VH-VL binders against Cytochrome c oxidase assembly factor 8 (COA8). Designs and how they scored, part 213

Target 1, 167 residues: Cytochrome c oxidase assembly factor 8 (COA8), of Homo sapiens (Human) (q96il0)
Amino acid sequence: APERGAERRDTAPSGVSRFCPPRKSCHDWIGPPDKYSNLRPVHFYIPENESPLEQKLRKLRQETQEWNQQFWANQNLTFSKEKEEFIHSRLKTKGLGLRTESGQKATLNAEEMADFYKEFLSKNFQKHMYYNRDWYKRNFAITFFMGKVALERIWNKLKQKQKKRSN
Below, E stands for the ipSAE of ESMFold2; O stands for the ipSAE of OpenDDE; V2 stands for 0.75 times the mean of E and O plus 0.25 times the DockQ between their complexes.

## First folded at step 20 (VH-VL)

Design nk7 (from nj5 with heavy chain S106Q; framework fv_ebronucimab; at its last look DockQ between E and O 0.55; V2 from the best seeds 0.73)
Fold by OpenDDE, look of step 20:
Structure nk7 (fold): chain C 167 residues (1-167), chain A 122 residues (1-122), chain B 111 residues (1-111)
Amino acid sequence: as target 1 above (167 residues)
Amino acid sequence: EVQLVESGGGLVQPGRSLRLSCAASGFTFEDYAMNWVRQAPGKGLEWVSGISWNSGDISYADSVQGRFTISRDNGKNSLYLQMNSLRAEDTALYFCAKDSRFFLGQGHFDVWGQGTMVTVSS
Amino acid sequence: QSELTQPRSVSGSPGQSVTISCTGSSSNIGSGHDVHWYQQHPGKAPKLLISGNSERPSGVPDRFSGSKSGNTASLTISGLQAEDEADYYCQSYDWSLEGWVFGTGTDVTVL
């Protein structure tokens, strides 16, 4: 009896982007789109003399990125699954097989698929609303801390200039 | 050492109010969301309320919505739960729980207090 | 309040493997939210056992493992020991409730 290979159900790995930026980079790097979320991950640079404010900003950005990656990875998987189920259900209702005579995967027409998209959007409307709300909250916090870090950097530059003038 | 210490529990009559406090130490309190979880005697865990690191996001369980208020003072490394209109079903050990994240919903509870007992009885 | 469904009790002999299931819905586990597991000994506070479906915190033995598929998560305890006798709770976030949800809890007994 052939050992049915256990289909490793691709659990969306908490995908630490396998993209590794060059070790000597002093900048944030953007990776290729993630295969599940289709979002490009950012690898945040960590300066040697990172201030507490800079560190907090980096951590907020990193958490927000991870949140976005997880949301869209799961949303895309859900969409793909429900789409396939919809297609199969509709084909079955029509008395059609899952494959055409040519062996190709049977598809629905654009009108039938429009019904799926409408239903999917309606079903996920509240989820998207919560996502948008939380997205704004997170980005507002990040923007606020970006401002703080900018001010800190300005202040530090001014102090350094004053010290150089006094010597 | 990372520690959470709850206080303010006690015996109260139905309809009364009680304020719980949680003192945090050993970590940067302002970098984490905080939660209250309760456990009725001989029952399971029930999430009560959560608050984000900056108090910008607050959520409640339906069972306590409109009666309880979660708040935090980052300067005092303290979490609070104001409980109003207490009911017999609110009788539980109340745990303070630290989230692993800034915001609610993406982390896990990595640190727990020992809890403070709230008993609501006539 | 929606709870994640766990078996009430699971028992095993020392050295055996036991599995605890945690079943949620499309608004929590099935929505892609991570499942976390907590161990609670009698009279003690809960302790984080598994985070992010399968990650073990430092100090948690390797005999504990977590998995997730669809709307169901599982905690497996391999090589059951007497010290593993405790209550176990799964946890996930429910986006529709905008809150955390715990499992009903499972009492693990070592026979």
Scores: ipSAE 0.844, ipTM 0.939, lowest interface PAE 0.6, mean pLDDT 92
Fold by ESMFold2, look of step 20:
Structure nk7 (fold): chain C 167 residues (1-167), chain A 122 residues (1-122), chain B 111 residues (1-111)
Amino acid sequence: as target 1 above (167 residues)
Amino acid sequence: EVQLVESGGGLVQPGRSLRLSCAASGFTFEDYAMNWVRQAPGKGLEWVSGISWNSGDISYADSVQGRFTISRDNGKNSLYLQMNSLRAEDTALYFCAKDSRFFLGQGHFDVWGQGTMVTVSS
Amino acid sequence: QSELTQPRSVSGSPGQSVTISCTGSSSNIGSGHDVHWYQQHPGKAPKLLISGNSERPSGVPDRFSGSKSGNTASLTISGLQAEDEADYYCQSYDWSLEGWVFGTGTDVTVL
């Protein structure tokens, strides 16, 4: 089912560090970006009368979200760690300290940082190719089942209309 | 009850072929990835191959790539391993293992069979 | 083909605590992949003991605990009992191999 609805609300954190979705919702809900992955998690609606097809779709989506969240959380941490290591290595090669006279972290200019970005992309090329392939495999399955669920719901509505007309 | 029952093991000559089967019951087989894991006598566990819920994702350990073929028939709740060009080092107890997830690489193996023994010897 | 390193054996007296290490690489544990632990008694199939680094399935005693940091995971058995005498294997996924990797296995003996 489409994720359109009036119940998608962002609850601002106040005295609590984490977003809390509405206590009861009849639709999937999109929360704020995760601190580590920068991806917005979906809070899935689980109806009491969920069909087997609807359940399979939800489980496929939940599993894919977990996979995606973990991948980008780990990649973001790796990026940050390797960026700092690169900066520190290049500063030492130039005979400079890790901090400026004011105590701020020393950095490299954009031209110097271009080498890091190229190295990071090259090092991670194969991992990201596998990620992209797997992403498409997962989302093809999800899209296929979204279509099947949509057809199931249409046919159920048509059956209800036939039963009402027969009465 | 949830069960996995392997079969098809036996004594075979090097270079020959053997087909293993794993019959699943007590769970929705088509919703889970499946794996083969082997254990040579007196040795540790070695993952052999895995297949996603819909057969759309398949992978093999380097030691068996090109010789073994994993497959599944969701209509029969069955997992298979076709083992060609068998070698002495393929001698092991072969386990069928249920993954906790649809796709490879994310879950864990929560149900195991008792294994079927494959012996490759002259 | 194993890539995760475990000690070959660990022993302890009943009631003692033992810890089993599991060290991987940047393509498996170091990439943030979860570590799972399996217990195997002689002549039996492996059984899931810990999933997701630290989660105990129902029926697994509280004395088993797991953790992960960097490239290393640990399984701790607090209050060792005779029934804990078994082989223990860690497991993680390796993205570069596109497959599962088991640890070398640890034989736990209860003195």
Scores: ipSAE 0.727, ipTM 0.886, lowest interface PAE 0.9, mean pLDDT 87
ESMFold2 (binder alone), look of step 20: mean pLDDT 94; pTM 0.959

Design nk8 (from ni3 with heavy chain L104I; framework fv_ebronucimab; at its last look DockQ between E and O 0.53; V2 from the best seeds 0.73)
Fold by OpenDDE, look of step 20:
Structure nk8 (fold): chain C 167 residues (1-167), chain A 122 residues (1-122), chain B 111 residues (1-111)
Amino acid sequence: as target 1 above (167 residues)
Amino acid sequence: EVQLVESGGGLVQPGRSLRLSCAASGFTFEDYAMNWVRQAPGKGLEWVSGISWNSGDISYADSVQGRFTISRDNGKNSLYLQMNSLRAEDTALYFCAKDSRFFIGSGHFDVWGQGTMVTVSS
Amino acid sequence: QSELTQPRSVSGSPGQSVTISCTGSSSNIGSGYDVHWYQQHPGKAPKLLISGNSERPSGVPDRFSGSKSGNTASLTISGLQAEDEADYYCQSYDWSLEGWVFGTGTDVTVL
């Protein structure tokens, strides 16, 4: 009896984007869309003389990105799974096979699929509301720290100019 | 060394109030969400409340909602739990737990205190 | 139910492998939230054992492994040792409760 290879169900890996930016880059890099979340990851540059405020900003951005990637990866997987289950259930109810006579995967019509989308959106409405709320909270914090870092940089530039004028 | 030290536990009558404190050391307190977790004698762990790094996000378990208030003072590296309208079912060892992340729900609890015992009895 | 479901107790002989299951719902584990595991010895605070379904913190032996599939996470202890006798708790975040949920706990005994 051939050992049925255990299909390693691709658990959405904690998607460390395999994208490696060039080592000499002094900028943030945007990677290709992640296969699960469809979001483009940002690889944050770490300056040699990173200030504590810059570091905190970077960490906040990194955590928010990871959170966002995980949310959408899981949401997309859930959507795909529930969609497939819906299609299978409806086909079974109709007495139809999962495959057409041509061997293609049987599909539902647009009207039937509209019912699925409506139900899915309704079911996930609260989840999306919480996501949106948290997204705003996180981005507000990031924006606030972006402002702080900008002010710090301005201040440091002014101090350097004053020191150069005094010498 | 990273450390959390709880205090403020004791014996209290039902309906009374108690304030727990957790003193944090050895890490940048303001960079992490903080949590309270309790364990009734001979029972499992129960999450009580969480607060984000900047207090912008606060959440409570249904069992304590409206009665407990979590707060933090980042300048003092301290976490607090104000417990009002205490009930017998609130009798537990209360742990302070550090989150690995800034925000609630995206991390794990990487550091725990030793706990402070709260006993609610008539 | 506001708790993740674990078996009450699991037992094994030294050197054996034991597995603890943690079953959640569509609002926590099933929604894709990570599962974390904690070990608690009697009279001690919980200690992080596994983070992010399968990651081991520094100082945790390699005999501890975590996995997740669907609504269920699993902790496997291979090569069971006497020092592994403890309570084990899974944890996940529940978006519907906007909070953390713990498992009911599993008492692991070494026979």
Scores: ipSAE 0.860, ipTM 0.946, lowest interface PAE 0.5, mean pLDDT 92
Fold by ESMFold2, look of step 20:
Structure nk8 (fold): chain C 167 residues (1-167), chain A 122 residues (1-122), chain B 111 residues (1-111)
Amino acid sequence: as target 1 above (167 residues)
Amino acid sequence: EVQLVESGGGLVQPGRSLRLSCAASGFTFEDYAMNWVRQAPGKGLEWVSGISWNSGDISYADSVQGRFTISRDNGKNSLYLQMNSLRAEDTALYFCAKDSRFFIGSGHFDVWGQGTMVTVSS
Amino acid sequence: QSELTQPRSVSGSPGQSVTISCTGSSSNIGSGYDVHWYQQHPGKAPKLLISGNSERPSGVPDRFSGSKSGNTASLTISGLQAEDEADYYCQSYDWSLEGWVFGTGTDVTVL
């Protein structure tokens, strides 16, 4: 699984040199928050000798991450868009401009903004209930396979120890 | 090489039942969601039902909810559709379709069978 | 809406470009769900043409392209050829129906 680490060298003729790009990490890596979803993506490591169980777990995690990133990216865009439309509509109805005299964006008071938040949550309640149920179904499967992979790794270690003692 | 083969279609009277089967080969069946899609003669495609890789997530079109039951047997690489209380409007060519993902909703249908014809008439 | 809206037919001469629209609602395409496209020749099963709004599976010519904006997706066939004469269906997921929805279908005719 661990790869030989080295600073990249110039290419060399075949036959006497083996070029192996360095890899610093043999683990999953958590990146910074995505601009649109505000979620931290996991960058999955694929070991050379990945077992069928390990492969299935990785694919389940990758699919769930993609699904989750897409959902929240879309919800964040919808939230921002509807919030601005709500503010604009309420300001126009009150005869106010979109900007204050100082040029700053005009806003609504806390009571008026509470109306937006209640409306948005009510409008999206069923969608988020389905999301939560699907999230649990996906993560239950992932957790179950994490357990199976852990047991597989323990068993392989015990089997390797038994072979060493026999030799 | 990757194939889906439907069977179990036929002529049946309204109110009766049929069971469709779909035999899968050439891929790891248990890693993918599966779907049934139908096409009435001269009409467009209509999604009927889908089932996740582990049968833990099942969904039906409103038109068949309560009458049809989707199931799978990962040991036999097979997908099934139990169709009860059949109606004339259920007459269609029924396709088995492989999803690209484990769960319903984020994939697409990358492999289709040739379909099995179900005709419901008196 | 239990189906995505497509034009009944479009036509073009060989070598021309045709574009097929696919319009959904706030519970499917408008919620940001991907749009997929399928080609169906007469008497044949559907075949995947475009997945994930714009991705071509292996073996699909690059003259097929897809895009999505708002509630509408588009399939463009550039350099139209005789074998492109078929029915085309878009597809998206609908969260309110908890299921897949197909478009009404578009008959592409090569003149």
Scores: ipSAE 0.725, ipTM 0.886, lowest interface PAE 0.8, mean pLDDT 87
ESMFold2 (binder alone), look of step 20: mean pLDDT 94; pTM 0.960

Design nk9 (from ni3 with heavy chain Y32F; framework fv_ebronucimab; at its last look DockQ between E and O 0.60; V2 from the best seeds 0.74)
Fold by ESMFold2, look of step 20:
Structure nk9 (fold): chain C 167 residues (1-167), chain A 122 residues (1-122), chain B 111 residues (1-111)
Amino acid sequence: as target 1 above (167 residues)
Amino acid sequence: EVQLVESGGGLVQPGRSLRLSCAASGFTFEDFAMNWVRQAPGKGLEWVSGISWNSGDISYADSVQGRFTISRDNGKNSLYLQMNSLRAEDTALYFCAKDSRFFLGSGHFDVWGQGTMVTVSS
Amino acid sequence: QSELTQPRSVSGSPGQSVTISCTGSSSNIGSGYDVHWYQQHPGKAPKLLISGNSERPSGVPDRFSGSKSGNTASLTISGLQAEDEADYYCQSYDWSLEGWVFGTGTDVTVL
């Protein structure tokens, strides 16, 4: 994942480990990758005149982001643990140590590691199918409310034009 | 004051039906998933069913699948549980619980009602 | 329906610490789902005590703390008080059941 500074349009503060968008930004911000989920969080803009529809849309998006980050953080943790266990098990079966003579972690070649990747995907197939279904349900709701907010904004602009012309 | 009030419990014979209601107040009901949890006398908590904020996602414990139906009416701030083909093992105090999230599976139960007692016996 | 395993009972003297374990499986706690804790006094509804493994809601004393590692979560009550005498339940989500699972429950007795 890219460094925090590489993902910002301006220079990042030196030594800061937390991403903070400008306080008065009028745009959503995409932060650096979360160290656990490897996903880039969105910091949502809260407009001064946020309507009830806009608030619900923002909350739906926030919850979905948090759910998504938690899922992938947990999957990445599981992946790392099972990968190391697989490597350890295969090295032990081959009579090899966990470290080389230089102290580096011993590893397996790409062909050997392909077995791990295949097993991991197979083991997690149903879990990921449920994740995909749930992702779709969440994003359908979000898309629906994006449409409602867009129509609300158009309607409000038309009311403002009618009011201006009738003055 | 955030509040959940269950009603509709009672004594029924095995094989009969009963409908539970839960009236919600003090929060935006339509923004949260809702759940039913039961507790048999002297026993622990058992999750029964959950429903997402918009009813688009519904789940049941295996023990009640096909017999119970969860529903909600966001216009009336109410949650329901239709219980059909009741068995003696369904005897329990039934709680209504507010989820902290819109959708199932990622929240926790932050507000509980006092429960309504369902007794299934001859 | 799956259950999370808790000790049947735990006892402690006032001022001491007790810890309640909650052990799940690979489809719930082992998949990284959060563990939540509820306190239930006799004749009362459960009350949220800890959410998200370790977060205390407003009004819950700081003597209650939670943690999670691997398939196991723990609730610790430091400085045990008489009003802590109650039943305690852990809870997690289980993706394979597509539903919530509660622990078997732990009776905490203050001696």
Scores: ipSAE 0.714, ipTM 0.883, lowest interface PAE 0.9, mean pLDDT 87
Fold by OpenDDE, look of step 20:
Structure nk9 (fold): chain C 167 residues (1-167), chain A 122 residues (1-122), chain B 111 residues (1-111)
Amino acid sequence: as target 1 above (167 residues)
Amino acid sequence: EVQLVESGGGLVQPGRSLRLSCAASGFTFEDFAMNWVRQAPGKGLEWVSGISWNSGDISYADSVQGRFTISRDNGKNSLYLQMNSLRAEDTALYFCAKDSRFFLGSGHFDVWGQGTMVTVSS
Amino acid sequence: QSELTQPRSVSGSPGQSVTISCTGSSSNIGSGYDVHWYQQHPGKAPKLLISGNSERPSGVPDRFSGSKSGNTASLTISGLQAEDEADYYCQSYDWSLEGWVFGTGTDVTVL
């Protein structure tokens, strides 16, 4: 009896984007869309003389990105699963097979699928509200620290100019 | 060394108030969310409350909602839990737990204190 | 229920493998939130054992492994040792409760 290879169910990997930016890059890089979340990951540049504020900003951005990637990866998987279950359930109720006579995967019409989308959106409405709320909180914090870092950089530039004028 | 030290536990009567404190050391306190977790004698772990790094996000378990208040002082590296209207069911060892992340819900608890015992009895 | 479901107790002989299940709902594990595992010895604080479903912190032996599928996470202890006798708790975040949820806990006994 052939050993049925255990289908390694692709657990959504903790999506460390396999995208590696060029080693000599002094900028943030945007990777290709992740296969699960469909979000483009950002690879954050780490300057050699990163200030504590810059470091905190980078860490906040990294955490927020990871959170966002995980949310959408899971949401997309859930959507795909529930969609498939809905289609199968409806086809079964209609006495239809999962495959057409041509061997293609049987599908539902647009009207029937509209019911699925409506139900899915209704079911996930609260989840999306919480996501949006948290998204705003995180981005507000990031924006605030972006401002702080900008001010720090301005101040440091001014100090350097003053020191050059005094010498 | 990364350490959390809880204090403020004791024996109190029902309906009274108690304030717990957690002193953090060995890490940048302001970069992490903080949590309170309790364990009743001979029972499992129960999450009580969490607060984000900047206090912008606060959450409570339903069992303590409206009675407990979590707060933090980043300048003092301290976490607090104000417990009001205490009940017998609040009797537990209260742990301070450090989150691995800035915000709630995306990390794990990587550092725990030894706990402080709260006993609510008539 | 605001708790993740674990078996009350699991037992094994030294050198055996034991598995602890942790079953959640569509609002926590089933929503794709990570599962974390903690070990607690009697009279001690919990210690992080597994983070992010399968990641082991420094100092955690490789005999501990975590997995997740659907609404269920699992902790496997291979090569069970006497020192592994403890309570084990799974943890996840529940978006509907806006809070963390722990498992009911599993007492692991080494026979």
Scores: ipSAE 0.853, ipTM 0.943, lowest interface PAE 0.6, mean pLDDT 92
ESMFold2 (binder alone), look of step 20: mean pLDDT 94; pTM 0.960

Design ok1 (from oh8 with heavy chain T59E; framework fv_pabinafusp; at its last look DockQ between E and O 0.47; V2 from the best seeds 0.65)
Fold by ESMFold2, look of step 20:
Order: C-alpha cells, then structure tokens, then sequence
Structure ok1 (fold): chain C 167 residues (1-167), chain A 124 residues (1-124), chain B 112 residues (1-112)
C-alpha cells in the first residue's frame, strides 16, 4: 500500500486556509477544508516518470474530487437559499417583516421549521440517491485502476531486476 | 528537481567505523537503483555497488564487497555506505548516483543524477 | 570485468576547435534488447560528474547540441563540434551492460 492517503469523506473542522505543499514533495497532500464544500482537497503529486495508466488514475481521482466538491458546495448553497426563502415566504404570509425590532433576522418556531426540513429532505431524496449511485460507480473505477497501477509497478520492478541481473 | 544530498566530509583514523548518507528527493526514491561511486585523489571513477531501496536488494563490485556495506531506509529516502574498519587506502571522494529508468524503457539505465560527494580522509 | 579504454588521456584545444574522444570496450556492450549501454559523463573541475550522452547517442536533458555520440560494437566516440571554456574537465565513458559497471580512465580537456 502506498504511503499516500485516499480521499477523506468524514466531516472535519474548518481550519485556516493557509497551506503550501513543499516544492520537492514526492507525495499527495491533503489541504485544508474548502470554504463552500467543507471537504479537504487532495493536492496530487505528478511524478517525473508517470505512466499513462498512472496518469489515468490520477485524473480519475482529480475528476472525482471535483465532482464531490461541486455536489456538496451546491447542496450547502441550495439548503441555505431554500431555508431563507421558506422563512421569507412564511413570514410574509403572517404579515411579519424579515427583521425584528432589534434588527435581527426574524425566525419561525420549531414546528414551522420542522415543515421546512421535511419538505427539503423529501425534495432532495432522489438527488442524494443518484449521488450515492455515482459515488459507488466512481469509487469502483478508482479501485480498479489502483489495482492495475499496483500490478504495473510490480512488473516494472521485476523488469528492472531482470535487466540488472541479465548483465 | 531530482536531488541527491550527501552527508558532510569526514576525517577519520585507521580502524574507525564510518557511515555516510545520501538523501534523495524530487522522485520516487524506492523505485530506482542507487549506486555508490568512489574517486580516489587524482584518479578516475569506480563503481562500488548499488541498492534497490524498495526491498534493499544489493549488488556489489567484488572489489568492494567485503570492504563496505550498502543499505537504505526508504521511509526517509536515504541510502548509506558504511565501513566497519577504515584503512588509509579508503581516502577518497564518494558519490551516490541514481540509475535512471523510464516506464517505456527509453531511459538511460546510466547514472543520470549525482550527489555532491562526500570526502573521506583516513590518516593517522 | 569489461575494461573501458579512452584515448587520448589528455587534450588541449583552442576555443572553437572541435574535439573527439574515443572509448573502446573489451567486449560488446549490446544488450539482448538491441540497445547499447554506453554512456558519457563530464566532471568539471571541483564538481560531481554529470551525464552528457546515454546509450551511445542520446543527449541527456539540458546538454547542448555541440555534444554528440556515435559508435557500435566495442568502439565509441564523443565529439564536441566547437569547444567552449565551460567544457573544460574530465570526460568519462561508462558501461552499464555488465556488472561490475566500469568507467574509462578519463580524458582531461583543457583550453590552450
């Protein structure tokens, strides 16, 4: 198994965005959480002697990371916008303003907010189901190419050893 | 971008032990044979042996096989050349060098990158 | 062991003149993959060796076009079409076909 880590999917605390991988690094790096998606991006190492198969794997991992970041950035934004729109709509129906006397955002009670959460979950259930399907498809492909790259590296090692000894 | 950085010059007495190092960076250290080359004062280059850091397989020149030990620690991308008992005749410059290769077999299979050298002086 | 013999051992050249260095191996350097594992290095004064030419005729990265290599079998040649001041140093041929790997004696190139 390589020393380089796979993509992390667990929720991590928001950190300071200042990060600078070493210029001479021979390893993938995991950066700080992205502002919009809250995911930690992987900064991929491109070796000097990268094979076409290694390049395919790296690009597939990059594409999957971009897809995953876009999905969660969009979901976070959509949740926030639909929540505000729901609150705005319900306050207008009640004849209330968007701000209290103190200038704070007016809110709905817990029972009314429960209606929003039920509607949001129902509306987005199919979208998350398709996300999960695509996630599994992408991870299956990545695992397949990881296996092929591992075999290629074994073959390259054996070829070098044979060339060394056949001298 | 490929770099091999060797440990500093050494002044030793006959009979002392010594271990010099070579740290590789900017490439996949464990995937390349790494060799040691001796240059005696005012003389040419002599291949001493090499190591494949992934599994520590070594090849030695018969001239040097009994005299030195080649080892590596791939976790820190470092190779070593060591003597258990130095002789005055071991006074020389010692280079580490990477044996180049390419996945499509178009690579040099010669020493494409070299360390700066480690001067070892053995005198009484 | 394959003996690598260089001629001449020393060469004085005025700037702009061509230079030619010969290397002879005691046996063929042709591998079963049909490639020939003969290389050329330059060691400038006070520096480590650097690869110039690998596998007879291939220039390594960053090596000027004025350097060229040729040969086959047991006879090989390094040519410098016009010697410049920065080309001063000792040139070595080397083989990686048979262990132990071996080097020629070196050819010292000086500016006169």
Amino acid sequence: as target 1 above (167 residues)
Amino acid sequence: EVQLVQSGAEVKKPGESLKISCKGSGYRFSEYWLGWVRQMPGKGLEWMGDIYPDDSETEYSEKFKVQVTISADKSISTAYLQWSSLKASDTAMYYCARQGWHYDESGPWGFDYWGQGTLVTVSS
Amino acid sequence: DIVMTQTPLSLSVTPGQPASISCRSSQSLLHSDEKTYLHWYLQKPGQSPQLLIYKVSNRFSGVPDRFSGSGSGTDFTLKISRVEAEDVGVYYCSQTEHIPYTFGQGTKVEIK
Scores: ipSAE 0.657, ipTM 0.867, lowest interface PAE 0.9, mean pLDDT 86
Fold by OpenDDE, look of step 20:
Structure ok1 (fold): chain C 167 residues (1-167), chain A 124 residues (1-124), chain B 112 residues (1-112)
Amino acid sequence: as target 1 above (167 residues)
Amino acid sequence: EVQLVQSGAEVKKPGESLKISCKGSGYRFSEYWLGWVRQMPGKGLEWMGDIYPDDSETEYSEKFKVQVTISADKSISTAYLQWSSLKASDTAMYYCARQGWHYDESGPWGFDYWGQGTLVTVSS
Amino acid sequence: DIVMTQTPLSLSVTPGQPASISCRSSQSLLHSDEKTYLHWYLQKPGQSPQLLIYKVSNRFSGVPDRFSGSGSGTDFTLKISRVEAEDVGVYYCSQTEHIPYTFGQGTKVEIK
């Protein structure tokens, strides 16, 4: 019985962005675009005196970022694969090779590729609708907690100043 | 790690102006009161005043209110202590110090982190 | 201004023995929030002051358990259960209840 080589599904490595912000930075940092998602990761600053609300906001931002990175990494991989399959199938139907006489990768014209894009968008329409819904839900939650943290910071400032003025 | 780094030692003549600096790092600079403390040679500690960098609100000891100006630039996490005209009696070590606080406690606390000090020598 | 009075002004202690420093304020340091804003600092020779105790009895981060603070109202005490060579320096009490903030005269601790 021939051992069917288990195609190692190249699970897109959870690309821990190797970008490390400077240790002395008190700000969020934006890394270079990820090679799979093409999204720029944000490295979130952890303050010395982080409140539970600030921590919750930071975690929600991090989780949302990871979710977004994973979605686009998978979407880009699927797009690239389906695009290549489309090109190969169309070239084969035309009786054309995968390479030109000059040895370059054979490509389809813009009109033929327009058909691919239309089909791809139509096929993935529901997926994009769910993504957009969840994106808005997550960003609404983040914005809500940003408001709470802003109010907490104002309150903390007022508490410190009231203590000084009461003296 | 929280750090306060002050400018280097200064040697000046009476009547000269001086501005020394204190740079904060490792914390949210704008959200903590930063104080200045004088220590004359062989003497104790004297609070001069403090600043809240977010809005530059300042408090002074009456003893120092006319003698010095405290300011801050939150964009570069730096506080300043300035004299318009130095006196020989201004010869001292000057410390910047952060007034600590915590979100779950009533504050502010005492001075939880200190700079290394800036020695100012005023001699004719 | 609130006057902070430390006693003694100098203390010579044998290593391993306990030490005690008293600090008295001219006015109560109890705030309306029921907290007392008295603090203790150590200035080691040639160094900047460092916070030891805040609000009477709370040890600052990294401060050894041999240091303890107590007191109420106007009378406060810093205790060192077993003095070590690294405890040499000048100890200051300070108040942040009233402006201007004030410090005690300092207590110089030396090893015999």
Scores: ipSAE 0.772, ipTM 0.905, lowest interface PAE 0.6, mean pLDDT 92
ESMFold2 (binder alone), look of step 20: mean pLDDT 92; pTM 0.948

